# Ledger of designs, part 23: VHH binders against Uncharacterized protein AF_1724

Target 1, 305 residues: Uncharacterized protein AF_1724, of Archaeoglobus fulgidus (o28550)
Amino acid sequence: MEEKFRNCILGLAVGDALGMPVEGLSIENIRQLYGEVRDFLPSPYGDLNAGEWTDDTEQMVVLAESILETVYFDPENFAERLKRWFLETNSRRIGPSSTKAISNLMRGVHWTRAGVFSDTCGAAMRVAPIGLVYHFSLNLVERYAEISARVTHTGTAAIGGAVAVAVAIACNVLDFSDEEMLEEVLRRVEAYDNLLAEKIRYANEISDRDVEYAVEKLGNSISSLDVVPMAFYSYFAGKDFEESLIKAVNAGGDADSIAAICGAIKGAKGFAIPERWLEGLKDREFLEELATKLYELHMRIVKLT
Below, E stands for the ipSAE of ESMFold2; O stands for the ipSAE of OpenDDE; V2 stands for 0.75 times the mean of E and O plus 0.25 times the DockQ between their complexes.

## First folded at step 13 (VHH; framework vhh_nb_b201)

Design p2 (from m3 with Y105F; at its last look DockQ between E and O 0.90; V2 from the best seeds 0.83)
Fold by OpenDDE, look of step 13:
Structure p2 (fold): chain B 305 residues (1-305), chain A 119 residues (1-119)
Amino acid sequence: as target 1 above (305 residues)
Amino acid sequence: QVQLQESGGGLVQAGGSLRLSCAASGSIFEIDAMGWYRQAPGKEREFVAAITSGGDTYYADSVKGRFTISRDNAKNTVYLQMNSLKPEDTAVYYCAAMYTEGYRFTEYWGQGTQVTVSS
């Protein structure tokens, strides 16, 4: 179980870092520029080096640290930490919805009203710690995922996306089969957004198709309606961690988020991460320690209950 | 656009104090936060302190308990009181304003003021 925590957290970061260089590019552009991306590359804009990760991983860390502080999820604490992170970070790859929400928070708007009506994937990309720590209760996972999403995003697909990812991670940690995981995810997600649930289902159905077809059908924009299904497609389409992430990254568009989510879900399943990616990953030791702390917290909670 | 003008930097002995000021001009209606960052030679720019329009204050761990950020809304000015200064506090200090219009985020920066703390 501890290894799954590790692989989930590292998998998220690896996916983020792998996708970072090709974020915003089409599949065709990726092919023209790189052929197929299989390893870390520097940002074409010069702001990040190979192996460095973006706001996806940063926000995941913020959420993780919040949870570590409060034991049970506290949206007020999370909101405060988001503000602090925003002020401290040098990253300016933050999504527009998150930016607006954080702006509202900075202006003194309570977290219950700061979230913006948006379906972008900011909540889904960061939610992994919730799926990990609270997997002892899928209902709690769902509830915390929803609340965490609402701090910044109030769109039904945004919330549903966060729920989908968190529940998938929890199911994987609990050694659910892929079929069982998908059933649980779909059952819960459809309560928030039917279209998202349908697309996630479809993602599994087309897992035998190539990435081009998947992007055509599911999309690869910053919307949770695209990112989350594409991540699930990549998860199902790949036989192992490497293949899944390569598919996710080379899908283009919001590639870092697609790959981050895919990596988190795949890691939580227990798939090994290629050593070459781990060796090149920024702050690997920090992330490993973070995963350990989250695992220890989980163990503490379940012992007390 | 917002213009920021820093003042108050200089040379001070270890254990001494300085007070930096940052005056903002221009369209400051939607400033979300103002803060201070610093950059030492050969190092990356780092966060020092910030105050949000909502009144919340944040500090880097390295300056907590020593630095205090405050604001005067009437003067559109942010202050950084720096006490118990250390040589490692030596850097160019930059004032920053975080501005959000709609979904667009913009940062405005001052020219910086040199703070040198001698041993």
Scores: ipSAE 0.898, ipTM 0.961, lowest interface PAE 0.5, mean pLDDT 96
Fold by ESMFold2, look of step 13:
Structure p2 (fold): chain B 305 residues (1-305), chain A 119 residues (1-119)
Amino acid sequence: as target 1 above (305 residues)
Amino acid sequence: QVQLQESGGGLVQAGGSLRLSCAASGSIFEIDAMGWYRQAPGKEREFVAAITSGGDTYYADSVKGRFTISRDNAKNTVYLQMNSLKPEDTAVYYCAAMYTEGYRFTEYWGQGTQVTVSS
């Protein structure tokens, strides 16, 4: 089980770092400039080196450290840690909805009101620790994912996307089949956003089609309505971790979020991450330690009940 | 546009104290926080302390307990009281103001003030 925690956390960071250099590019732009992205590249803007990750991984760490401190999810603690992170980070690759929500928090708006009415994927991209730690109860995973999303995002697809990702991770840690995991995801997501649920189902149905077709049908914008279904498509379409992540990154658009989410879900299933990606990953040892702490937290919670 | 003026830097002996000031002027929209960052030779700029418009204060672990950030809203001025200074605190200290207008985030930076702590 510990390997699944490890590969979920590392897989998220690997996906983030793989997608980082091509954020905002179309499939055609990627093809023209790189052919196919298969390895870490430096940012074309000079702000990040090969193997460095972005706010997707940083906010996942913020959420992880919050629950490591409080044991059970506490949205006030998470909101406080988001403010501290925003002040401390050197990264300025931060989505506008998260930025506005954190601005509201800094101005003293309570976390129940600080969230922005937006469907961008910032809540889904960071939610992995909730799916890992609380996998013993899918209902708790759903509840905590929803609340964690509301701290920054109030759009129904943003909330539903966070639920989808957290539940998928939890199911994969529990060794559900892909069919069983998808059924649990769709059943819960339908209560939040019907279109998102339909697009996730369709992502599975078209998993035998190429990435260009999937992007045409599902989209690759920063919206949860695009990113989350594309991450599920990439998860289903790849036979292993490497193939899924290459499909996710080469989708373009919000490629780092698509690949981060895909990497988290694939890693939670237990797929091995190519060693060449782990060797190049910034702060690999820190992320491995984080995963171990999350696993130990889960074991502590289960032992107490 | 926000303009920042730092003052209060200088040379002090280890164990000594300094008070930095940062006065903000100009068009202030949706201010989020003001704070202090520092950059030592050969290192990246790092967070020191901040105070949010909601009244919360945040400190880097390396300065917690020794530095205190405060504000004077009437003067739009933020202070950093630095006590028990160590040679490792030697850096250029920059004041920053962070604000958001709609969904547009903006950072303004002062020119920096040198703090040098001798053994």
Scores: ipSAE 0.706, ipTM 0.899, lowest interface PAE 1.3, mean pLDDT 93
ESMFold2 (binder alone), look of step 13: mean pLDDT 85; pTM 0.860

Design p3 (from m3 with T100I; at its last look DockQ between E and O 0.96; V2 from the best seeds 0.81)
Fold by ESMFold2, look of step 13:
Formats: C-alpha cells, structure tokens, sequence
Structure p3 (fold): chain B 305 residues (1-305), chain A 119 residues (1-119)
C-alpha cells in the first residue's frame, strides 16, 4: 500500500514535469517541435529546467502538508497554507482562478466565500493526498475533495473534477478494477456535474482511439471539463505508466495538468514509474518522504478508528 | 505603476538590530501583500516576511521570533524590525508588493538595501 502512495505522489510530479515544456501547445505544434515528447525537457521560456514541476505539484504539496499538520482536512489551515505558499513560491505558473481566490483570502475574505466561480482544473490537479490518506471511506474522500475544491473553486465541474480524481485514487489504492473504480467515480460525480460525468464515461469508451481523436472529443483546455476526462482517457488507454503518461503529455493544451492527474491515478494503481523519469525528477527524495508521511498518517488514523 | 524604496540597511554587529522600511508610491490601489525577500551573494532570492492587506503576517522559519513585519497604511510603508541578527542574515533585502486585479498578478520590487552582519 505504501508503494501506491509513493507512486501516486511521484507520478503526479513526473506528469507535471513531463507536461511543463509543452503547456499551451497544440498536438500539431508538439509534433513539429519534438515529434513525440517522451522525456523531461526544459521550458521553452527559460523559467524551468528539465524535470522541474509547476503549481500542480506545489499545490499538491500544500494540501499534503496541511493534512499532515491537522490529521483531518481543515479548510482554514489549507487556506492559510495557500496564502503562505503564494507569498513564498518562486513559481509564476499559477492558475488564474487560484490567483484570484488567494487574493480574496489575502484581503481577509473567509475561505467559505473566497472561492471563484470557475471550472478550471486547479482543485483536481492537487487533490491526490485526500484520496490517499482517507481511502478507508470513499464518502469522506468525496466530502473532503469537495471542500478542498471550494476553497478556491465553486464551479460544479471544478468540484466534481476534484471528487473524480480523489475517488479514483482511493479506489485504486483499494485495488478496485478499472470498471469498479469508474462506477464509483461516475455515481458520485453525477451529483455535481452531469456533463463531466458523461465525459469521463466517454473517456473510457474511446480508450482504444488515438490521442488526436480523444482531444477532439474531450478537449485539452484548462477547464476541468477537458482536463479530467483527458486524464481518465490517458489512464485507460495506456497499458502501463509510461504509455499513459506519454499519451497524456502529447495531448497538448493543459498537458502538465492532464499528465499530473493521469500520473497520480496510474501511480495509485501501483504501476511502476520508469526509473529514468525518477532519476531526472526535481526533489525526488522530498516527494518520496512526503508520500511516506502521508502513508504513516493514514495508518495512524485507521488505528484510532 | 508602483515604486518601492527601501531604507534602513547597513553594517551591524552580530546580536544587533536594524529596522528596514519600504515606502510605496504611485498608483497602489488594493495591494494584496507587501513583504521582504533577501539574496545573499551566489544564492537565490529567498522569502523573509510578508504582511497581507487583510493583516496576516508570515515569516520564514529562519527569522521567526527575531524579525517582525508591520505596516503603516497611512504612509503606505512596511517595516521589518530585525533583532538578534546573525552573520547568515547578511544579504541584499528587497521590498516587494503584490497586486492582483481580477485574474492578473503583478509584482513590484525595490532596488534593495544591503544588510551586513559582522561576526
């Protein structure tokens, strides 16, 4: 079980770092510039080196450190840590909805009102620690994912996307089959956003089609309505971690988020991450220790309940 | 555009104190946070302290308990009281202001003030 925690956290960071250099590019642009992205590349803008990750991984770490401190999810603590992170980070790849929500928080708006009506994927991309720590109760995973999303995002697809990802991760830690995991995800997501649920279902149905077809049908924008279904498509379409991540990254658009989410879900299932990607990953040891702490927290919680 | 001017740096003996100030001028409506960052020779810039428009304060672990950030909204000025200074506090200290309007984020930086702490 500990391996699944580690591969989920590392898989998220690997996906983020793989997608970072091609964020915003179309499939056609990626093909022309790189052919097919298979390894870490430096940012074309000079802001990040190969193997460095973005706000996806940073916000995941913020959420993880919040629950390590509070044991159970405390949205006030998470909101405080988001403000601190925003002030301390050298990253300038911060999503617009998160930026606005954190501005509200810094101006004194309570976390229950600071969130922005937006469907961007910032809540879904960071939610993995909730799926890992609280997997003993899918209802708790769903509730905490929803609340964690509301700190920054109030759009139904953003909330539903966070629920989808957290529940998928929890199911995969519990060794659900893909079919069982999808069933749990769909029945919960339907209550938040029906279109998102239908697109996730369709992502599974088209998993035998190529990435160009999937992007045409599902989209690759920063919206949770695009990113989350594309991450599920990539998860289902690849036979192992490497194939799923290559499909996710080469989808283009919000590639770092698509690949980060895909990597988290695939890693939670226990798929091995190619060693060459782990060797090149920024702060690998820190991320491994983070995963260990989350696993130890989970074990502590279940001993007390 | 916002202009930031730091002052109060200098040479001080270990264990001593300094007070930095940062005066903001220009069109500075609704600054979300102001703070201090520092950069030692050959090292990357690091966060020191910040105060948000909502009044919350944040400190790097390395300065907690020794440094205090405060603001005077009437003068658009932020202060950093630095006590119990150590040689590792030696750096150029930069004032920064963070302004968010809608979904757009802007940073304003001062030119920096040197703080040197002798053994």
Amino acid sequence: as target 1 above (305 residues)
Amino acid sequence: QVQLQESGGGLVQAGGSLRLSCAASGSIFEIDAMGWYRQAPGKEREFVAAITSGGDTYYADSVKGRFTISRDNAKNTVYLQMNSLKPEDTAVYYCAAMYIEGYRYTEYWGQGTQVTVSS
Scores: ipSAE 0.658, ipTM 0.884, lowest interface PAE 1.6, mean pLDDT 93
Fold by OpenDDE, look of step 13:
Structure p3 (fold): chain B 305 residues (1-305), chain A 119 residues (1-119)
Amino acid sequence: as target 1 above (305 residues)
Amino acid sequence: QVQLQESGGGLVQAGGSLRLSCAASGSIFEIDAMGWYRQAPGKEREFVAAITSGGDTYYADSVKGRFTISRDNAKNTVYLQMNSLKPEDTAVYYCAAMYIEGYRYTEYWGQGTQVTVSS
C-alpha cells in the first residue's frame, strides 16, 4: 500500500513533467518537433528545465500539505495555503479559473463563494492526496474531492472530474479491478455530470484505438470534459506505466494535466515507474517523503477509527 | 500599469532594524496583493512577505517573527518593518504588486532597494 502512495505521487509528478514541454501543442506539432516524446524535455519557453513540473504538481503538494496539517480535509486551510502558494511561487502556469478563484480569496471572499463557475481541470489534476489518504471510505473521498474542487471550481464537470480521479485512485489503492474501479467512478460521477461520465466510459471503450482517434473523440483542451477522459483513456490503453504516460503526453493539448492524472491513477494501481524518469524528476526525494507522510497519516486515521 | 518605488534600504548592523516602503502609483485600483521579495547575490529571488487586499498577511519562514508587513491604503504604500536583522537578510529587496484582471495575472515590480546587514 505504501508503494502505491509513492507511485501515485511520483507518477503524477512524472506525468506533469513529461507533458510540460508539449503543453499547448497539437499531435501534429509534437510529431514535427519531437517525433514521439518519451523522456523529459525542457520547456520551449525556457522557464522550466527537463524533469521539472508545473502547477499541477505544485497544487497537489499544496493539497497534500494541507491534509497533513489538518488530518481531515479542511477547505479553509486549503484555501489559505493556495493563497500562500500563489504568492510564493515563481511559476505562472496557473490555470485561469484557479487564478480567478485565488483572486477572490485574496480579496477576502470566503472559500464557499470564491470558486469560479468553470469546468477546467484544476481540481482534478491536484486531487490525488484525497484519494490516497481517505481511501478507507469512498464516500469520504467523494465528499472531500467535491469540496476541494469547489474552493476554486464550481462547474459540474470540474467537480465531477475531481471526484472521478480521486475515486479511481482510491479504488486502485484498494486493489479493485479496472472494471470495478470504472463502475465505481461512473456511478459517482453521474451524480455530478452525465456527459463526463459518458466520456469516461467511452474512453475505456476506445482504449484499443490510437491516440489520434482518442483526441478526436474526447478532446485534449483544458476542460475537465477533455482532460479527465483522456487521462482515463491513457490509463486503459497502456499496458504499463510507461506506455500509458507516453500516450497521455503525446496527445498534446493540456498534456501535463492529462499525463499527471494518468500517472496518478496508474501509479496508484501499483505500476512501476521507469527508473530513467525517476532519476530525472525534480525533487524526487521530497515527493517520496510526501508520499510517505500521506501514507503514515492514512494509517494513523485508520487506527483511530 | 502600476509603478512601484521602494525606499528605506541601507546598511545596518546585525540585530538592527530597517523599514522599507513601497509607494504605488498608476492604475492601482483592485490590486490583489502587494509583497516583498529579495534576491541575494548568486541566489534566486525569494518570497519575503505579502499582504492581500483582504488584509491577510503571509511571511517566509525565515522572517516570521522578525518582519512585519503593513499597508496604508490612503497613501497607496506598503511597508516592511524588519527587526532583528541578520547578515543572511542581505539582499536587494523588491516590491511587487499582483493584479488579477478577469482570468489574467499581472505582476508589477519595483527597481529594488539594497539592504545590507553587517555582522
Scores: ipSAE 0.869, ipTM 0.947, lowest interface PAE 0.5, mean pLDDT 95
ESMFold2 (binder alone), look of step 13: mean pLDDT 86; pTM 0.875

Design p4 (from m3 with R104T; at its last look DockQ between E and O 0.87; V2 from the best seeds 0.84)
Fold by ESMFold2, look of step 14:
Structure p4 (fold): chain B 305 residues (1-305), chain A 119 residues (1-119)
Amino acid sequence: as target 1 above (305 residues)
Amino acid sequence: QVQLQESGGGLVQAGGSLRLSCAASGSIFEIDAMGWYRQAPGKEREFVAAITSGGDTYYADSVKGRFTISRDNAKNTVYLQMNSLKPEDTAVYYCAAMYTEGYTYTEYWGQGTQVTVSS
């Protein structure tokens, strides 16, 4: 089980770092500039080196550290840690919805009102620690994922996307089949956003089609309505971690988020991450320690309950 | 439109104190936070301290307990009281103001003031 925690956290960071250089590019632009992205590349903007990750991984760490401190999910603690992170981070690859929500928090708006009505994927991309730690109860995973999303995002697809990702991770740690995992995800997500649930279902149905077809049908914008279904498509379409991540990154658009989410879900299933990606990953040891702490927290919780 | 002017830097012996000031001028508007960042040669700029418009203060672990940030709204000025200074505090200190309008985030930066702590 500890290996699944490790590969979920590392997989998220690997996906983030793989997609980082092509964030915002179309499939056509990626093909022209790079061919097929299969390994870490430096940012074309000069802000990040190969193997460095972005706000996806940073916010996942913020959420993880919050629950490591509070044991249960405490949205006030998470909001406080988001403000501190925003002030401390050297990266300005922070999504506009998260930026606005954190601005509201800094101006003294209570976390119950600070979130913005937006469907962007910022809540889904960071939610992995909730799926890992609380996998013993899918209902708790759903509730905590929803609340964690609401700190920054109140759009139904953003909330539903966070629920989808957290539940998928929890199911995979529990060794659900892909069919069983998808059934749990869809049942819960449709209560939040029917279109998102439909697109996630369709992502599975078209998993035998190529990435160009999937992007045409599902989209690759920063919206949770695009990112989350594309991450699920990539998860289903790849036979192993490497194949899934290459599909996710080469989808373009919000590629770092698509690949981060795909990597988290695939890693939670226990698929091995190619060593070449782990060797090139910034702060690998820190992320491994984080995963160990999350696993130890889970073990502590289940001993008490 | 906003200009930030730092002052109060200089050379001080280890264990000493300095008080940095950052005066804001130009078009003043509601901001998210004001803070201090520092950069030593060959290193990335790092966070030191910030005060939000909501009234919260934040400190880097390396300065917590030694540095205090405060704001005088009447003078549009933010202060950093630096006590128990160490040679590793040597850096250029920059004042910053963070502002969000809609979904657009803007940072305003001062020119920097050198702080040198001699052993």
Scores: ipSAE 0.753, ipTM 0.914, lowest interface PAE 1.1, mean pLDDT 94
Fold by OpenDDE, look of step 13:
Structure p4 (fold): chain B 305 residues (1-305), chain A 119 residues (1-119)
Amino acid sequence: as target 1 above (305 residues)
Amino acid sequence: QVQLQESGGGLVQAGGSLRLSCAASGSIFEIDAMGWYRQAPGKEREFVAAITSGGDTYYADSVKGRFTISRDNAKNTVYLQMNSLKPEDTAVYYCAAMYTEGYTYTEYWGQGTQVTVSS
């Protein structure tokens, strides 16, 4: 179980870092520029080096640290930490919805009203710690995922996306089969957004198709309606961690988020991360320690209940 | 657009105090926060302190308990009271304003003011 925590957190960061260089590019552009991306690359804009990760991982860390402080998820604490992070970070790859929500928070708007009506994937990309720490209760996972999403995003697909990812991670940690995981994810996501649930289902159905077909059918925009299904496609389409992430990254579009989510879910399943990616990953030791702390917290909670 | 003008920097001995000021002009209606950052030679710019329009304050761990950020809304000015200064506080200090219009985020920066703390 501890290894799954580690692989989930590291998998998220690896996916983020792998996708970072090709974020915003089409499949065709990726092919023209790189052929197929299989390893870390620097940002074409010069703002990040190979192996460095973006706001996806940063926000995951913020959420993780919030949880570590409060034991049970506290949206007020999370909101405060988001503001602090925003002020302290040099990263300006933050999504527009998150930016607006954080702006509202900075203006003194309570977290229950600061979230913007958006379906972008900011909540889904960061939600992994919730799936990990609280997997002892899928209902709690769902509830916390929803609440955490609402701090910044109030679109049904955004919330549903966060729920989908968190529940998938929790199911994987609990050693559910892929079929059982998908069933649980779909059942819960349908309560929030039917279209998202349908697309996630479809993602599994087309897992034998190539990435081009998947992007054509599911999309690869910043919307949770695209990102989350594409991440699930990549998860199902790959036979191991490496293949899944390569598919996710080379899908283009919001590639860092697609790959981050895929990596988190795949890692939580227990698939090994290639050593070459771990060796090149920024702050690997920090992330490993973070995963350990989250695991220890989980164990503490379970022992006390 | 927002213009920021810093003042109050200078040379001070270790243990001494300085007070930086940052006056904002222009369209400041939608400023989310104002803050101070610093950059020492050969180092990256780092966060020092910020105050949000909602009134919340944030500090880097390295300056907590020593620095205090405050604002005067009537003067559109943010202050950084720096006490118990250390040589490692030596840097160019920059005032920043975080501005959000719609979904567009913009940062405005001052020209910077030199703070030198001698041992």
Scores: ipSAE 0.898, ipTM 0.960, lowest interface PAE 0.5, mean pLDDT 96
ESMFold2, look of step 13: ipSAE 0.747; ipTM 0.911
ESMFold2 (binder alone), look of step 13: mean pLDDT 84; pTM 0.850
ESMFold2 (binder alone), look of step 14: mean pLDDT 85; pTM 0.854
OpenDDE, look of step 14: ipSAE 0.898; ipTM 0.961

Design p5 (from m3 with K64E; at its last look DockQ between E and O 0.93; V2 from the best seeds 0.69)
Fold by OpenDDE, look of step 13:
Structure p5 (fold): chain B 305 residues (1-305), chain A 119 residues (1-119)
Amino acid sequence: as target 1 above (305 residues)
Amino acid sequence: QVQLQESGGGLVQAGGSLRLSCAASGSIFEIDAMGWYRQAPGKEREFVAAITSGGDTYYADSVEGRFTISRDNAKNTVYLQMNSLKPEDTAVYYCAAMYTEGYRYTEYWGQGTQVTVSS
């Protein structure tokens, strides 16, 4: 179980870092520039080096640290930490919805009203710690995922996306089969956004198709309606961690988020991460320690229940 | 657009104090936060302190308990009271204003003021 925590957190970061260089590019552009991306690359804009990760991982860390402080999820604490992170970070790859929501928070708007009506994937990309720590209760996972999403995003697909990812991670930690995981995810996501649920289902159905077909059908924009299904496609389409992430990254578009989510879900399943990616990953030890702390927190909570 | 003008920097002995000021002008109505950053030679620019429009304050761990950020809305000015200064606090200090317009995030920066702390 501890290994799954580790692989989930590291998998998220690896996916983020792998996708970072090709974020915003089309499949065709990726092919022209790189052929197929299989390893870390520096940002073409010069703002990040190979192996460095973006706001996806940063926000995940913020959520993780919040949870570590409060034991049970506290949206007020999470909101405060988001503000702090936003002010301290040098990264400006932050999504527009998150930016606006955090701006509202900075202006003193309560977290229950700060979230913007958006379906972008900011909530889904960061939600992994919730799926991990609280997997002892899928209902709790769902509830916390929803609340965490609403701090910044109030679109039904955004919330549903966060729920989908968190529940998938929890199911994987609990050693659910892929079928069981998918059933649980779909059942819960349907309560928030039926279109998202349908697309996730479809993602599994087309897992035998190539990435081009998947992107054509699911999309690869910053919307949770695209990112989350595409991540699930990549999860199902790959036979191991590497293959899944290669598919996710080379899908282009919001590649860092697609790959981050895929990596988190795949890692939680227990698939090994290639050593070459771990060796090149920024702050690997920090992330490993973070995963350990989250695991210890989970154990502490379970022992008290 | 926002213009920022820093003042108050200089040379001070270790253990001493300085007070930096940053006056903002221009379209400042939608500022979300104002803050201070610093850059030492050969190092990256780092966060020092910030105050949100809502009044919340944040500090880097390295300055927590020693520095205090405050604001005077009437003067459109943010202050950084720096106490118990250390040589490692030596840097160019930059004032920043951060705000959103719609979904667009914008940062404005001052020209910086030199702070030198001697041993």
Scores: ipSAE 0.520, ipTM 0.820, lowest interface PAE 1.0, mean pLDDT 94
Fold by ESMFold2, look of step 13:
Structure p5 (fold): chain B 305 residues (1-305), chain A 119 residues (1-119)
Amino acid sequence: as target 1 above (305 residues)
Amino acid sequence: QVQLQESGGGLVQAGGSLRLSCAASGSIFEIDAMGWYRQAPGKEREFVAAITSGGDTYYADSVEGRFTISRDNAKNTVYLQMNSLKPEDTAVYYCAAMYTEGYRYTEYWGQGTQVTVSS
C-alpha cells in the first residue's frame, strides 16, 4: 500500500513536469516541435528546467502538508497554507481561479466565501492526498474532496472533478477494478455535475481511440470538464504508466494538469514509474518523504480506530 | 502605475539591527499584500516577510522571531524591522506589492536596497 502512495505522489509530479514544457500548445504544435514528447524538457519560456514541476504539484504539497498537520482535513488550515504558499512561491504558473480565491483570502474573506464560481481544474489537480489518506472511507474522501475544492472553486464541475480524482485514487489504492472504480466515480460525480460524469464515462468508452480523437471529443482546456475526462481517457488508454503519461502529455492544452492527474491515478493503482523519469525529477526525495508521511498518517488514523 | 520607494538599507555588524521602509504610491485599490523578498549573489530571490490587507503576517522560517513586518495603511507603507542580523542575511532586499483586479494579478517591485551584515 505504501508503494501506491509513493507512485501516486511521484506520478502526479512526473506528469506535471512532463506536461510543463508543452502547456498551452495544440497537438499540431507539439507534433511540429517535438514529434511526440516522451521525456522531460526545459520550459520554452526559460522559467523552469527539465524535470521541474508547477503549481499542480506545489498545491498538492500544500494540501498534503495541511492534513499532515491537522490529521483530518481542516479547510481553515488549508486556506492559511495556500496564502503562505502564494506569497513564498517563485512560480507564476498559478491558475486564475486559484489566484482570485487566494486574493480574496488575503483580503480577509473567510474560506467559506473566498472561492470563485469557476470550473477550472485547480481543485482536481491537487486533491491526491485526500484520496490517499482517507481511502478507508469513500464517503469521507468525497466529503473532504468537495470541501477542499470549495476553498478556491465553487463551480459544479470543479467540485465534481476533485471528487472524481480523489475517489478514483482511493478506489485504486483499494485495488478496485477499473470498472468498479469508474462506477464509484460516476455515481458520486453525477450528484455534482451531470455533464462531467457523462464525459468521464465517454472517456472510458473511447479509450481505444487515439489522443487526437479524444481531444476533439473531450477537450484540453483548463476546465475540469476537459482536463478530468482527458486524464481518465489517458488512464484507460495506456497499458502501463508510461503509455498513459505519454498520451496525457501529448494531448496538449492544459497538458501538465491532464498528465498530473493521470499520473496520480495510474500511480495509485500501483503501476511502476519508468526509472528514467524518476532520475530526472526535481526534488524526488522530498516527494518520496511526503508520500511516506501520508502513508504513516493513514496507518496512524486506522490504528487509532 | 504603482511605484515602490525603499529605504533603510546599509552596512551593519552582526547582531545589529536595521529598519527597512517601503512606501507605495500611485492608484491602487484593494491590494492583496505587501512584502519583502531578498536575493543574495548566486541564489534565487526568496521570500522574507509579508503582510496581507486582511492583516495576516507571514515570515520565512529563517527570519521568524528576528524580523517583524508592520504596515501603515494610511500611508500604504510597510516596514521591516530586522534584529539580530547575521552574515547570512546579506542580500538585496526588494519590496513588493501584489494586487488582483478581477482575474488579473499584478506584482509591483521596488529596485531593491542593499543590506550587508559583516561578521
Scores: ipSAE 0.701, ipTM 0.900, lowest interface PAE 1.4, mean pLDDT 93
ESMFold2 (binder alone), look of step 13: mean pLDDT 84; pTM 0.852

